# Ledger of designs, part 16: VHH binders against q9vm92r272to629

Target 1, 358 residues: q9vm92r272to629
Amino acid sequence: LEERMAFIEDYQQTQARSLLLYVREHQPAELISENGTIFSTTLDFALGKVKKMVRHAEHYSLDDARIKPPTPAEIVENQTFMVQSTDVLKSNAKFKVSEKVMAEYARLAGLYLDQIESLRPDYRWDGSRNLWILKPGYQSRGIGIVIRSSLDDILQWTSNNQNKKYIVQKYIERPLLIYRTKFDIRQYMLLTITDTKVSIWTYRDCYLRFSSQEFTMDDLRESIHLTNNSVQKRYKNKTNRDSRLPKNNMWSLDQFKNYLRIMGAPDGSWSKTYNGFKQNLVAVVMASLDETELLQNAFELYGCDFMLDEHYNPILIEINSTPDLSPSTEITARICPMVLKDCIRVVVDLPKNPTAAT
Below, E stands for the ipSAE of ESMFold2; O stands for the ipSAE of OpenDDE; V2 stands for 0.75 times the mean of E and O plus 0.25 times the DockQ between their complexes.

## First folded at step 3 (VHH)

Design g14 (framework vhh_8fcz_2; at its last look DockQ between E and O 0.28; V2 from the best seeds 0.00; counts 0 for: SAP .749 > .668)
Fold by ESMFold2, look of step 4:
Structure g14 (fold): chain B 358 residues (1-358), chain A 124 residues (1-124)
Amino acid sequence: as target 1 above (358 residues)
Amino acid sequence: QVQLVESGGGLVQPGGSLRLSCAASGFTFSSYAMNWVRQPPGKGLEWVSGINSGGGSTTYADSVEGRFTIIRDNDKKMVYLQMTSLKTEDTAVYYCAKDSPTGSWELIYPFDYEGQGTQVTVSS
């Protein structure tokens, strides 16, 4: 229940950012009409919301409760904002203000967005559509994953499926695309625990998984947006697909490196990306260890899924504690057995403990 | 006691060449992959190159591929980094590091280097 209120607040904050992004991305004259139905107070609310977000990010402290129930007045204000902002973002409703006033709002939107994005760099990956991905909390393999934009639809979906506990995450609207097609990168990570010391390992090889369809935000089907091989193998590739894309929807790392070279990416782009994988994974693991009791002389293999932004910065999507290592393509037939074989070699060199599990 | 002693650094002009050496002791050298990593001024460690335990498989960071060559001599317990076409961006302290037996898994926390490193400065 407290989680529900936290999500509603996060959704409303995201809507405010989405509106300001929309304003920044359009010319002021495009946003206004003499017959416009949207008042400037909607922009004032969005700016105020983002200003509060900046203030909270700058004062990052562990206050007892960061989320409290809204007052009745706040509920009305939020609902009014949601209706008006949705009309702008989904129905192209226009503001009833002068072009000079709209230009000032656009300037402020840019200023506040730059401030919050400097404090929360992950917000740079958001667009103006306020999309959320709903995942079953356990062992989904792509089954039951949906993408929704409406707060009411999201809440109704999770309520109707309570016996399956869903995780709700912000959908990344600005992923790097290859030939107009969405992909992710499967990176393996190994944790080894010896004598209360945790070691974190990453596999130097990885592979890319492509959608069977071209990317669009106008169609939220899984065949476009879920790059899991278990999902994509159920779909035929788009007819007239770019011939440079792999027919089996996977690239080796070497194929990706060749792509980077052909596209004129700066020298060291992969090294920058891989360093980012390492930084992200170390940070996540170390944060999780504060909440986890260690099992001595143990190891755990993880499948980590990343996307990239247009500057080749990594975006960690998911860490899977039970990755499927069965071969599904020529790429996985090569890499997956090697990952397991090399994992065993690392584990065999661990110091032995007479009372430890093997 | 694991010991890694780097040497061969120095001051060199852009476009120049340099060969780094790493003498290893205190472990079964031929059983482990080896890496070169570097720390540019004011920056964190970055991986440069790796070589598997047998020497038959080498890997390189994109920024150095084609310019640097990693070599090992298991009889002498040595790892080398042949650097050519050096750029000012290559200025750093260079360390060698023990890796997994195959070099396919990289230890990223804690990073396992024991030497003092060797300074490479590329400047006109």
Scores: ipSAE 0.378, ipTM 0.713, lowest interface PAE 0.8, mean pLDDT 81
Fold by OpenDDE, look of step 4:
Structure g14 (fold): chain B 358 residues (1-358), chain A 124 residues (1-124)
Amino acid sequence: as target 1 above (358 residues)
Amino acid sequence: QVQLVESGGGLVQPGGSLRLSCAASGFTFSSYAMNWVRQPPGKGLEWVSGINSGGGSTTYADSVEGRFTIIRDNDKKMVYLQMTSLKTEDTAVYYCAKDSPTGSWELIYPFDYEGQGTQVTVSS
């Protein structure tokens, strides 16, 4: 119940940001109408909500904020806001305000969004559609993953599938694309526990996975928005997809680096990305250690999936225990055996010889 | 033995500037990329900036982009971090870190910092 409430709050906050983002990205004249059905109170509500978020982020970790049950009045206000904001975002409803007033709202929207994004950089990846991805808690290899926008749909989905613990995550609406196609990076991580000490290892090689279809937010099908090979192998590459993309929907790291060069990415962009991997993974592992009993003399291999933003910052989207190491493509046929072989070096050779190559 | 000695930290007001230095010894300095990382109070380590072995390529975290500059002197075996327009959020212990080709698997935790770091405090 608490988790549900927390999610609802997060969803509503996201909706507020989405509305403000929408207002910021459009000309005031485009947002208003004499016959507009949306009132300025909706904007006031959104601004207030984001302002509150800023305050909380400045003083407390958003994760630590005790979620209080909303009052009946708050519930009604939230409902009204959700309906009106949805009308704006999905149905292009117009505001019944003057252009001058709308311009001021746009200014404020920009201000508050900048503030919150400075405190929560991950919010920059959000779009205006308030989409969420629902994943089964167990290794699903992409099975049963759905994307939803409606709060009611999300709640209903989770209620109907109680047998499967679903994880609800904000869908990244503005990912970095390659030739208009969604991709993620599979990065391997090795955890070793020796004498109650945890060590985290990252593999220096990785690979990219592509969707078989061009990216569009107007179609939420898995063939477009999921990059897992288990999902994509079921689909044919669309003919309109860029011919420079691989037929097997995978790139090696070297191919990606080559792409970066071709695109004129700054020197060191990969280094930035890779360092971001390390930072994110350490943070996630450390956050989990407080809750986990450490086994002596244990190791585990993980597959970590990252998306990138326009600045080549990595976004961790999933960590998989016992990742699929099958040689499904030429890329995985190369890298997976190597990863396994090299794991042995870390787990077996290194303890015997601290100077052994890993 | 690889040694990295950081210096140049201190107390500075917001908007101020500091220059950090790292003296390297015990390895072929010119063969390795160098990095600055920092640990803010109560937070984990974060990567700040990197420079390749030749000094011709530099990268920065978004949080410091445009404000910090990493440079190196291979003759002197030094790496520097020029920090400008400092913010309270920049408060951290700063470490110099060598990129180590340790093999296919890279140890990322625990951190093997050869140096003690240098404290940077930005406060009004």
Scores: ipSAE 0.531, ipTM 0.859, lowest interface PAE 0.4, mean pLDDT 90
Fold by ESMFold2-Fast, scan of step 3:
Order: C-alpha cells, then structure tokens, then sequence
Structure g14 (fold): chain B 358 residues (1-358), chain A 124 residues (1-124)
C-alpha cells in the first residue's frame, strides 16, 4: 500500500513537471484561447507541486520520511489537476488567460524547473508525456517490457501481473539521438572478490546498439524504443531510417568518437561520458551489495546499458548479470572474446603480478 | 612504480580560491591523459576534470564548470587544478589519476591511485 502511494506521488509530481515543461516549450500565444477550457488554477497547482519538491530536495537530505495519506480535499484537487493537465498535454486544450498572464506563468515555470533540475539532474531527461516503462523483476532482454502513460493502466497492469513482480521506472523521453535514431551503449563491468573484499572494474572499450527505426514519441513500439540486440535483431531496418547508420545496428567506440568529431561535439565529451559510467556503476553496486552472500575468490561479469543526454551525461538503464557474449555482429565478434580473455588477466594473473592488467 | 603526489589543499572560506598540484613520476607523463577526482566525506568518488596528453583539450563535471580550470606542464610532469568560487559542497579529498589504456580492465573501486590525496575544506 505504501509502495502504491509512493508511486502515485511520483506520477503526480511528474505530471506537474510535464505541464510546466510543456508551457516552457511553447509560445504563450500558442497556449491560450478566448474559448479556452483550462484555467490558471491548473498552473498554480503545478507550480505549487514543484515548489514543494524544491523545498523537499533542499532541506531534506534523507528521503526516508514516510508519505502521509492525502486529505479528501487534496484528493479532489489532484483529480482535477490530472484531468485538466491531461487535456492540455494530450488533447491540446487551451488556457483561458491573457497572453501577458500566460507569459508570466511561462517565466515562473522556467524558474521553478531550473531550480528543481539543479537539485535533481535526472529530471532533465524527462519530457512532457509522463511515460513509464514496466519491466519484469527478473532479467527479460526486452521480453514482457511495456510502456504506459496512464496512472490507471500502470496500476492495473502491475496488479494483474503480480506473479512477475514488475519494476516501474520513468521512461527516458529525451535521450541523445544519432541521426534521429535511439541507441544505448553496452559497457562491461567486472566484480572480483578477494578475502570478502569487492573490487569493481570497467572495460576500456564499448559499443553502441541502434533501434531499427527512426525515433518518435508518437509510436511506442519496441522496435523504436527498446535498443537491446535480442529485441532489435527480430526487426528489419526501415526505409526512412538514415542510411549512415549500420545495417547490423552496432557502432564501435571508434565509430562513435568519429561521429562526435564530425558533429562538432565538445572536446572531451567521451571522457565525460566514460567517467560518468564509472561513477554510476560504483554508486549502484555499493547501494546493492550484500557482502555476507559473497563467495571467496569469485567474480561476476555484467553487461551495463547506458543512454546519454544531450550533454553527454550517462543514464544507466539496466545491468545484465548474464550478458550475451556470442558473436552477433563483427563488433561483438571482436570485443566479447577480448573481454573474456582480459577477465583471466584480472582474476588469475593480477593477484600474482600487479602489472598484468597494465 | 607510478607515483602521484597531490598538494595545495587546505581550509578556505566560501567564495575563495585554491590551486592544487599533482607531481607525477614512474611513467611517460606526456603520453597519458590526466584527471582530478574527489571524495566528499561519507560519499562516493566524483570525477571533477580531465585534460588530454597534449593539454589542448579539457573537460569538467557540470558541478564545477566555469569555476575550476585544469592545466598541465609536461616539462615539469605536473597537473594543476585552479579552483575559484569555492562552495561548501566542494569539501573533499582530491586525487589526481592517470588514464588506463584502451582494451584493458580499469579498477574503479576501491579508489586506489598512487597518491594520498589533498584535503580541501570549504567552511567559514
């Protein structure tokens, strides 16, 4: 019950930010009409919600405070806001306010969004559609993954599929695209255990995986939105996809670096991205590690999947504990055997010769 | 073998400035990119800044962009971090680090570069 309440609160907060993002992204004149059906109270509610989020993020460093049930009045206000904001975001409903008043709301929206995004950088990945991705709790490789926008649909889906223990996560609506196509980056991670002490390693090579179709938010099909190879290899590349993208849907790190150079990305963009991989992986492993379950002198190889934002910051999507190391393309045929061979150097050779990994 | 010696830390007031230094030995310094990383009290490692082997390309974490400047002197085998407009959130032990070669496993935890680091405390 408390998990349900926490999710509903997250969904409602995301809806408020979605409305403010929408307002910030449009000209005031485009948002209003003399026959508009949406009133300033909807914007006041969204601003109030985000202002509370800013106060919470600034003054409460611990996020373990219990969630209190909403009052009947708050329930009604939330329901009204959800209906009105959804009409704006999905049906292009217009506000019945003056252009001057709308411009002031757009200014305040920008101010509050800048404040919360400064405190919660992950919020920069969100768009205005309030989309969520639902994954089976066990490794799926894209099987059983669905994307939902409706609170009722999400709650219904998880209730009807309790046996699979679905994980609900905010969908990344603003990933970096290459030639208008979604991609992720496969980064290998190795955990080693010596005397019950864990070491974390990253491999200094990676590869990109592309969707078979051009990215669009108007169509939520897995062939557009799920980039892992076990999903994408089932689909033929579409004719409207940019011809500069590879037929096998993978790029090497060198090809990505060449792309960054050609597109005029800031110098050091890859270095920024890779250092972000390291920070994200250490944080996740440390948060989830239970050393009492570790086996002496063991190792675990993981395949980690990242997307990037427009500033080349990494977004960790998934950690796969049984990564596919088979040669599915010319790129994986080269990289996967090297990853495995070099694991021996770290696990077997390095403890006996500290220079073996260098 | 590889030795990195950080210095220049200390106590500074918010809005103040410090310059950190890192003296390198035991490898061909001019052939490697160099980084500054930090560990705030009770937190994990944060990458701060990087500079390529020739010194012509630099990059910074969003939290320090516009406030910190990384430079290197290959003749002296030194890398520096010039810090301005310091904030209490910049309080950390600062370490310099040599890049790992492509096609190898890089140890990223526990943090173990060759130096002891240099403590920066931003407080009034």
Amino acid sequence: as target 1 above (358 residues)
Amino acid sequence: QVQLVESGGGLVQPGGSLRLSCAASGFTFSSYAMNWVRQPPGKGLEWVSGINSGGGSTTYADSVEGRFTIIRDNDKKMVYLQMTSLKTEDTAVYYCAKDSPTGSWELIYPFDYEGQGTQVTVSS
Scores: ipSAE 0.501, ipTM 0.743, lowest interface PAE 0.5, mean pLDDT 82
ESMFold2 (binder alone), look of step 4: mean pLDDT 80; pTM 0.825

Design g15 (framework vhh_8fcz_2)
Fold by ESMFold2-Fast, scan of step 3:
Structure g15 (fold): chain B 358 residues (1-358), chain A 124 residues (1-124)
Amino acid sequence: as target 1 above (358 residues)
Amino acid sequence: QVQLVESGGGLVQPGGSLRLSCAASGFTFSSYAMNWVRQPPGKGLEWVSGINSGGGSTTYADSVEGRFTIIRDNDKKMVYLQMTSLKTEDTAVYYCAKGSETGSWELVYSFDYEGQGTQVTVSS
């Protein structure tokens, strides 16, 4: 129930940011009409929400640190905001304000969004659609995953599927695309435990997985949005999809590096991405160590899924404790056996020569 | 007998500078990459910077690029982190970490349950 309240708050905050993103990304004249049905109070509400988020991220006030159930008046205000903001974002409803007033709101939206995005870099991945991904609480490899935009739909789905223990996460609306197509990167991580040390290892080889169809936010079907091979192998690649993309929907790291070179990505873009993988994984592992029962002289292999932003910064999407190592393509047929062989080198060979490298 | 000993932390005002040191022993220092990672109060570990075995290639997290410089002295078996233009957000315990390769596995971080690091506090 407390988790439900926290999610509703996150959803409402995301709606406020979505409205301000929409305002920032459009010309003021495009947002207004003499017959407009949306009043400036909707923008005032959104700015107030984001300003509170900025204060919370920079400095906790005693009152802001506590989640309280909303009053009846606050429930009404939130419902009014949700209706009005949804009319703007989904139905192209127009504001009944002057162009000068709208330009000032756009300026303030830009300022507050830049400020919160500097404090919460993950917010740069958000678009204006307030989309959420619902995953079963077990490792499913894309099975049973759905994408929803409506708060009522999300709450109804989780209520009707309580036995599945669904996890609700913000959907990444602005991923880096390759030839207009969504991808993720499978990165392996190895955790090793000795009597006095926990060690985190990343595998220097990885692979990309592509959707079978071009990316669009206008259609939320799994063939566009879920890049797992277990999902994508069910679909034939769209014939008008860019022919430079692989028929088996995977790229090797070398193919990705070649793409970066051809597209004129800055030198060091891959090094930046890989260092970001390391940073994300160290943070996640260390945050969970106190809560994890560790066996001495043990190892754990993980498959980690990342997406990238336009600046080649990675965002961690999920960690699989039982990664699929089957040879589903020529790429996985090469990589997966090498991952396993190299694990033996770490867990067997390194203790015999603790300073050893190849 | 592999040891990494961090030092050089302390209290500094915003805009100030500090130089962290890491003394390495028990392995062939010049054969391994070195990294700095940090843990801010109440947060997880953040990778900060890396330097290759020869010292000719360095990488930095976006949050510190242009402000921090990683240097190594293979003769003295030392790695340093020169920190300038320090911000309150840089407040953390800083650790150095030895890189190694086993096949295509790269050691990112080793945590001793009794590890200490060096504390950096940026406050007026």
Scores: ipSAE 0.384, ipTM 0.662, lowest interface PAE 1.0, mean pLDDT 79

Design g16 (framework vhh_8fcz_2; at its last look DockQ between E and O 0.45; V2 from the best seeds 0.46)
Fold by ESMFold2, look of step 4:
Structure g16 (fold): chain B 358 residues (1-358), chain A 124 residues (1-124)
Amino acid sequence: as target 1 above (358 residues)
Amino acid sequence: QVQLVESGGGLVQPGGSLRLSCAASGFTFSSYAMNWVRQPPGKGLEWVSGINSGGGSTTYADSVEGRFTIIRDNDKKMVYLQMTSLKTEDTAVYYCARDYSTGEWELVHPFDYEGQGTQVTVSS
């Protein structure tokens, strides 16, 4: 029950941000009508939600308001907001205000979005569609994963499937695309644990995985949106797909670097992206160490999946503790054996590493 | 046997400049990429800048890009960090570290440093 209330609050906060993004992306005259059905209080509510989110991000409050059950009046206010904002975002409903009033709301929306995005840069990856991805807890490789936008659909889905554990997470609506096609990057990470020391290693090589279709938010099919190979191998590439993309839906790192050079990406763009992988992975591992035993002599290989934003910043999607290393394409047939053989080199050299306790 | 000796730190006003030096010995310096990392008061280590073994490729943390320049001299076995437009948030102990790798695996944490570092304090 506590998790359900927390998700409903997250969804409503995201809806508020989605409405403000929609307002920022349109001219005020496009948003209004004399016969509009949407009240300005809907915008007041969205602005208030984002202002509260800014306050929480600045203060690191331990007294999260999401813990408290809403009052009956708050429930009604939230429901009214959800209905009206959905009509705007999905049905192009218009506001019943003057153009001058709408222009002031658009100015405030921009200011409040800039504030929250400066404190939470990951919010710049969101669009106005409030999309969420639902994953079965035990299934990897894309089986049973769905993308939904409606709060009622999401809640109904979890009610109908109470026998299974589900993970519900925000879908990234603004990924970097290559030739209008979604991709992710498989990055390998190795953890080595000796006595009380944890060492984190990243592999220099990686590969890209593409969807079989052009990216669109108007169609939420897995063939477009789930880039992992186990999903994509079930689909044929569409004929209208850009011919510069690989037929096997994978690029080597060298192919990606060549793409960056052709597109005129800033010098050092890959180095910055790779450093971002390192920083993201160190942060996740360090956050997790409080809940692990530090006195095991072990090593563990992980497959880490990243997307990029329009500035080539990494977006960590998933860390898989049992990555599939079987060769499925010419790309994986090259890199997967190398990853495994190089693990032997780490194990042999580990006692002589400068990270040993001395 | 590996030794990395940092120097050139000090007290400087905001907006000021400093040049840090790192003298390397006990290993084949020209074979290693080098990094600067720093430890702000009461915080853990954070990466600042890196330079490849030949000196032709440099990288910087977002917080210092455009303000700091990493330089190396393989003949003298030295790496430098030229810092300009210093801010109070740059206050830290600065260490130089070599990149360490085995095969295609790069060690990301912990950083391979072993000197005492050099203190940079930016205050007015």
Scores: ipSAE 0.410, ipTM 0.684, lowest interface PAE 0.9, mean pLDDT 81
Fold by OpenDDE, look of step 4:
Structure g16 (fold): chain B 358 residues (1-358), chain A 124 residues (1-124)
Amino acid sequence: as target 1 above (358 residues)
Amino acid sequence: QVQLVESGGGLVQPGGSLRLSCAASGFTFSSYAMNWVRQPPGKGLEWVSGINSGGGSTTYADSVEGRFTIIRDNDKKMVYLQMTSLKTEDTAVYYCARDYSTGEWELVHPFDYEGQGTQVTVSS
């Protein structure tokens, strides 16, 4: 119940940001009408929500533990806001305000969004559609993953599928695309535990996975928005997809680096990305250690999935224990055996010889 | 013995500048990429900047891009971080670190800094 409430709050906050983002990204004249049905109170509400978010981010960690049940009045206000904001975002409803007033709201929207995004950089990846991805709690290799926008749909879905213990995550609406196609990066991580000490290893090689379809937010099908090989192998590549994309929907790191060069990415862009992997993974692992009993003399291999933003910052989207290491493609046929062999070096050779290559 | 000695930190006002230095010894300096990392109060380690072994390629965190510059002198076995337009958020202990990994698996935690770091405090 608490988790549900926390999610609802997060959804509503996201809606507020989405509305402000929408306002920021459009010309004031495009947002208003003499016959507009949306009032300025909707914008006031959104601004207020984001302002509160800024305040909390500055002074407090946004922990679920601090979420209080809303008052009846707040519930009504939130409901009204959700209806009106949805009407704007999905049905292109117009505001009944003057252009001057709308311009001021746009200015404020920009200001508050900049503030919150400075404190929470991950919010920059959000679009204006307030989409969420629902994943089964157990490793499903893409099975049973759905994307939803409606709060009611999300809540209903999770209610109907309680046995699968679904995880709800904000869907990244503005990912970096390659030739208009969604991709993620599979990065391997090795955890070793020796004498109650946890060591985190990252593999220097990785590979990219592509969707078989061009990316569009107007169609939320898995063939477009999921990149898992287990999902994509069921679909044919569209004929209109860029011919420079691989038929097997995978790139090696070298191919990606080549792409970066072709695109004129700044020197060191990959280094930035890779360092971001390390930083994110260390943070996540360390955050989980407090909750985990450590086994002595243990190791575990993880497959970590990252998306990139336009600045080549990595976004961690999933960590998989016991990742699929099958040679399903030429790319995985190469990298998976190597990863395994090198795991042995770390787990077996290195303890015997500290100077051994990892 | 590998030694990394950071220096150049201090108290500076917002908008000010500092230049950090790292003196390296005990290893073939020119063979290693070098990094600057920082630890803000109450926060984890944050990567700041990197430079490849030859000094021809540099990378920066978004938070410092355009304000910080990393350079190295292989002859002197030095790596530098020129910081400009400093912000309160830049307050941290700064460490220089080499890329230590000899194989495809890179140890990323724990990281034993050879140096003690240098404190940078940005305050009005």
Scores: ipSAE 0.522, ipTM 0.853, lowest interface PAE 0.4, mean pLDDT 90
Fold by ESMFold2-Fast, scan of step 3:
Parts: C-alpha cells; structure tokens; sequence
Structure g16 (fold): chain B 358 residues (1-358), chain A 124 residues (1-124)
C-alpha cells in the first residue's frame, strides 16, 4: 500500500518535471496559440511541484520523508494537472498565454530543473515522455516486459498480474549513444563472506551490448524491449545502422576505450565510469545486507547492467543473481571463463579460520 | 604489518581549506593504488577519491570533483588529499585505504587496511 502511494508520488513528480523539460526544450512561440486550451495554472502547478522536490532534497533524504495519503482537494488538483499536462506532452496542446509570459515560464522551468538536477543527478536521464518499463520479478529473458506511459495502465497492469510480481522502473530516455545506437554494459560483481566480514568485489573487465536498431524516440517498441535481453539475438541489424558497430552486437572494454580516445573524451573518463560502478554497487549491496544473509564462507556472482549518461556517469539498470556465462560471442567466449577462473582464486585465498573480534 | 596513519584534520570554517596526509608502511607502497574514504556522523563509508600506483590517474566522487585533489609521493610513501571550498557536508572522519585485488577481481568494500582516520569538522 505504501509502495503504491510512493510510486504514484514518483509518477506525478516525473510528470511535473516532464512538462518543464518540454517547455525548456522548445521556443516560447512554438508552445503558444491564440486558440490554446492550456492555461498558466498548469505551469504554476508543475513549478510548485518541482520547488517542493527541491526543498525536500535540500532538507532531508527521500528515505527520511513520510508519505501521507493525499487529501480530496489534492487528489482533484493532481488529476486536473495530469489531464492538462498530458494534453501538452502527448497531443501537442498549446498554451493560451502571451509569448512574453511563456518566455518567463521557460526561464523559471530552466532554473528549477537546474536546481533539482544538481541535487538529483539521476534526473538528467529523464526526458519529457514519463515512460516506465515493467518487468516480471523473476528472470524472463525479455519475456513479459512491457512499456507504459499512463499511470492508470501501470496500476491496472500490476494489479492484473500480481502473480508475476512486476517491478516498475523509469525508462531511461536520455542515455549516451554510440553511433546513434543504444547500449548497456555488463559488469560482474562478486560477494564473498568469511567468518569475519562481508566483501564486495568488481571485475576489472566488462563488455558492451548494442541494440540491433538505431535509437529513436519515435519508434520505441523494438529498441526498448531489445536492448538488455537475449531476444536481441533474433533480430537482424538494420541497414541504416552505422557500419562501425559489430555484427555480433558486442564490444570489449578495449574497443570502448579506443572509441573514447577517438571521440576525444576527457582523460580518465573510463576510470570515472568504473569508479561510479563501484559506488553504485556498494551502495545497493550495503542497503540490502540487513535483509538477505549469505551462508558463512559462501560467495555469490552477479551480472550488473549499466547505461551511461553524456558525462560517462553510470546508470544501474539491473542486478542479475544468475548471470548467463555462455559463450554467445567471441567477447563472452573470452571473458566468461576468465571471470569463473578468477572467482576460484578469490575463494581459495579466503582465510580458513575466523579472526576473533577485538 | 601494514600500517596507514592519517593526519591533517581539524576544525575549519565553510569555504576553508585543509590538506590531509597518509603515511604508509609495511608494504611496497608504489605497487598499490590508494584511496580516500570518509564517514560522516551517523552515516556509512563514502568513497571520496582514488589515485593509481604511478600517480598519473586520479578519480573523484561527484560531490568533491573540482574541490579536492589527490596526490601521492612514492619516495616518501605518502598520499595527500588537498581540500578546498569546504562545506558543512564534508564533515566526516577521513580514512586512507589501500586497494586490493586477486586476478581481475578488485576488492571495493571494505577497503584493505584502513587507518585510524583523521576528523574533519566544517562549521561556523
């Protein structure tokens, strides 16, 4: 119940930010019409919502925030905003304000978005479409994954499919692209437990996986579903796809580093990315340790999937507790056996007797 | 016996500067990457900065990039953290830590052989 309320709040906050992003990204003259049906009150609501988010982010973390049921008046106000903002974002509805007034709203939108994005860097991944990806809680290899933009559709879908325990996540609308193509990075993580401590390890080698299709927000169905799953292997690479991308849709880390050099990325960009992987994974594992106990002298291998933003900051998409180690390409045929061999080195070197607490 | 000894902490006003030092002994210092991590009051450990074994590559947490600089002196077996434009949020106990790896696996938590730490308090 609280989880549902938290999601509704997140969806509504994302809608407000989506409207302001849309306003920031368009010229004022393009947003208005003498026959416009959307009024300044819609923009006022969105600005107020984002200002509240800035206040909360400055004064305390989201973990410290208390979610209270909305009042009847707040429910109506949110519903009105959802209808009006959706008309703008989905149906290209125009504002009935002067160009000068619209320019001022665009300025304020930029200001408020800059403020919240400085406090929540992850918000830079979002676009104006408020898209969500729904995944079955068990490993599905892409089966049963759907994308939804409507709050009602999301809530209905999860209610109708409770037996599959769906996970709802924001779709990353502004990922870094390579030759106009979406990719993710498979990063391995190893957890080990000795009698004295829990340890987190990351593997220094990784690989990239490319979509078979050029990325476009105008045709979302195939690119969204295919980026992170084995279904990708069933699709032919399109003829308009950049020929520099590999036919097997994978790059080694060395190939990615070479790309960064060719594109003139700042020195240390990969080191920055890899350190970000470490920070994200440590944070997630430490947050979950109180609930999930591993057996003493045990280990668990994870496959972690990341995307990058334009500044080479990692975006954690998924952690898989049963990673596929099959040699599906020449890249995985090389790296997967090395990962397994090196796991044995870590496990064999663990202390045999526990150290007494001091 | 591996030892790391931090120093240079203290009370400083917002906008001020401090330089932290870490003296290493008991291992081949020039063979290991070094890190600075911090623990704010009531919070967990946060990675702050790293420097490779040769000193040619450095990395920083987003929260400190542009304000902090990590450097090392392999001849003196020292690693330093130069902190500028300090904020109240930088208040923490600061530790230096040696990197550890086996094969291509790198230990990322807990850091190997953290020292006793040095306290940094940023207040008016």
Amino acid sequence: as target 1 above (358 residues)
Amino acid sequence: QVQLVESGGGLVQPGGSLRLSCAASGFTFSSYAMNWVRQPPGKGLEWVSGINSGGGSTTYADSVEGRFTIIRDNDKKMVYLQMTSLKTEDTAVYYCARDYSTGEWELVHPFDYEGQGTQVTVSS
Scores: ipSAE 0.385, ipTM 0.675, lowest interface PAE 0.7, mean pLDDT 80
ESMFold2 (binder alone), look of step 4: mean pLDDT 82; pTM 0.836

Design g17 (framework vhh_8fcz_2)
Fold by ESMFold2-Fast, scan of step 3:
Structure g17 (fold): chain B 358 residues (1-358), chain A 123 residues (1-123)
Amino acid sequence: as target 1 above (358 residues)
Amino acid sequence: QVQLVESGGGLVQPGGSLRLSCAASGFTFSSYAMNWVRQPPGKGLEWVSGINSGGGSTTYADSVEGRFTIIRDNDKKMVYLQMTSLKTEDTAVYYCAKDSSGTWEVLYGMDVEGQGTQVTVSS
């Protein structure tokens, strides 16, 4: 119904951004050919689509306005664009324009992408493959999750499985990788509610969790949610994984900092990342306070999962209100008992000693 | 025995600037990170900015990033908040707060030791 129409529009908008990302990230000479079958009108359409997204984001940023059905003319234009852009993205079709003209389109693509990404920061995590995660609403964690790139496949999958209400979400295509492997960062957050105030705390230590497999966009069975939900130990590490990665699939914060030093990351990369964690967590809590029932003298421990982009900007993936505190590695055997112990110190001692946890 | 004394607040017009100061005593100032927090009228305490013990690392709330600068002088046992491009939403009592060596870092709702300094942004 309305959900289906909204998804189709989102998919088509994502296709336009995918084409512009592809253009921005390739050399102009790689994108063109004198025998090219794709014309500048396809790029004009993508730029126009993203410009409309910018205008809508600026005008309706806090609005409940619905997506309106496309006109018949718009349907035809969208169909033509989808065919042509798919030929570029999946079949390496080339543009029949000069290198100078292509360079100008690449510049404009960068400009419009920067504009929409400033209004929709989550778009910075999108790649050019237009990948989506399909999650069943009534299944055990990790079971029934699929990754699809085709609009027809997605619609067919959801139609065939209507008894399981699938959630369709954009896949995070551009995480920072360590030795070609995906990771997330587990950061603990404590929310305390005393008689007089609400307080938000972040644990000063964190740890990384690695996927059991090297990152590949060709492996559509790989899911970031499986790693985030601590099921990684059920999977054997692939033999082709970099030997510098731990067999237990975790790194301490100190190991990550050492990695940043060895790889020559810019000074302040970790400080930038941690500042981003703090900003994200405060923003999310403040946005959600009106939705929760606040009990006097209560506390709640959260496990927060982050990924990083190539510039060490964090993206919040999930917040778990019932985090796994089991000692699954030497790292969690050290951190998890201390997190719990220190939470008790904050809650019990805060009225007697305001500096008990700060 | 920890004492923090804030000063430098006042009435300023939107777009104006103020520099807040915090004088610390009763602890080894150079061993602790310091924070600025504020309490707008009718609201709770919110974290504004932090600076590590050495002064080389700073953090800011999204609402003040690019407009406020936190600095410290360990020899004088002072922490400062330079505020520019002030908005009416910046109206609050501002407090400095000692960050302890505890395992949890407070991001919002920090306990304050000082009396605070009132900043009022009004046209």
Scores: ipSAE 0.327, ipTM 0.600, lowest interface PAE 1.2, mean pLDDT 79

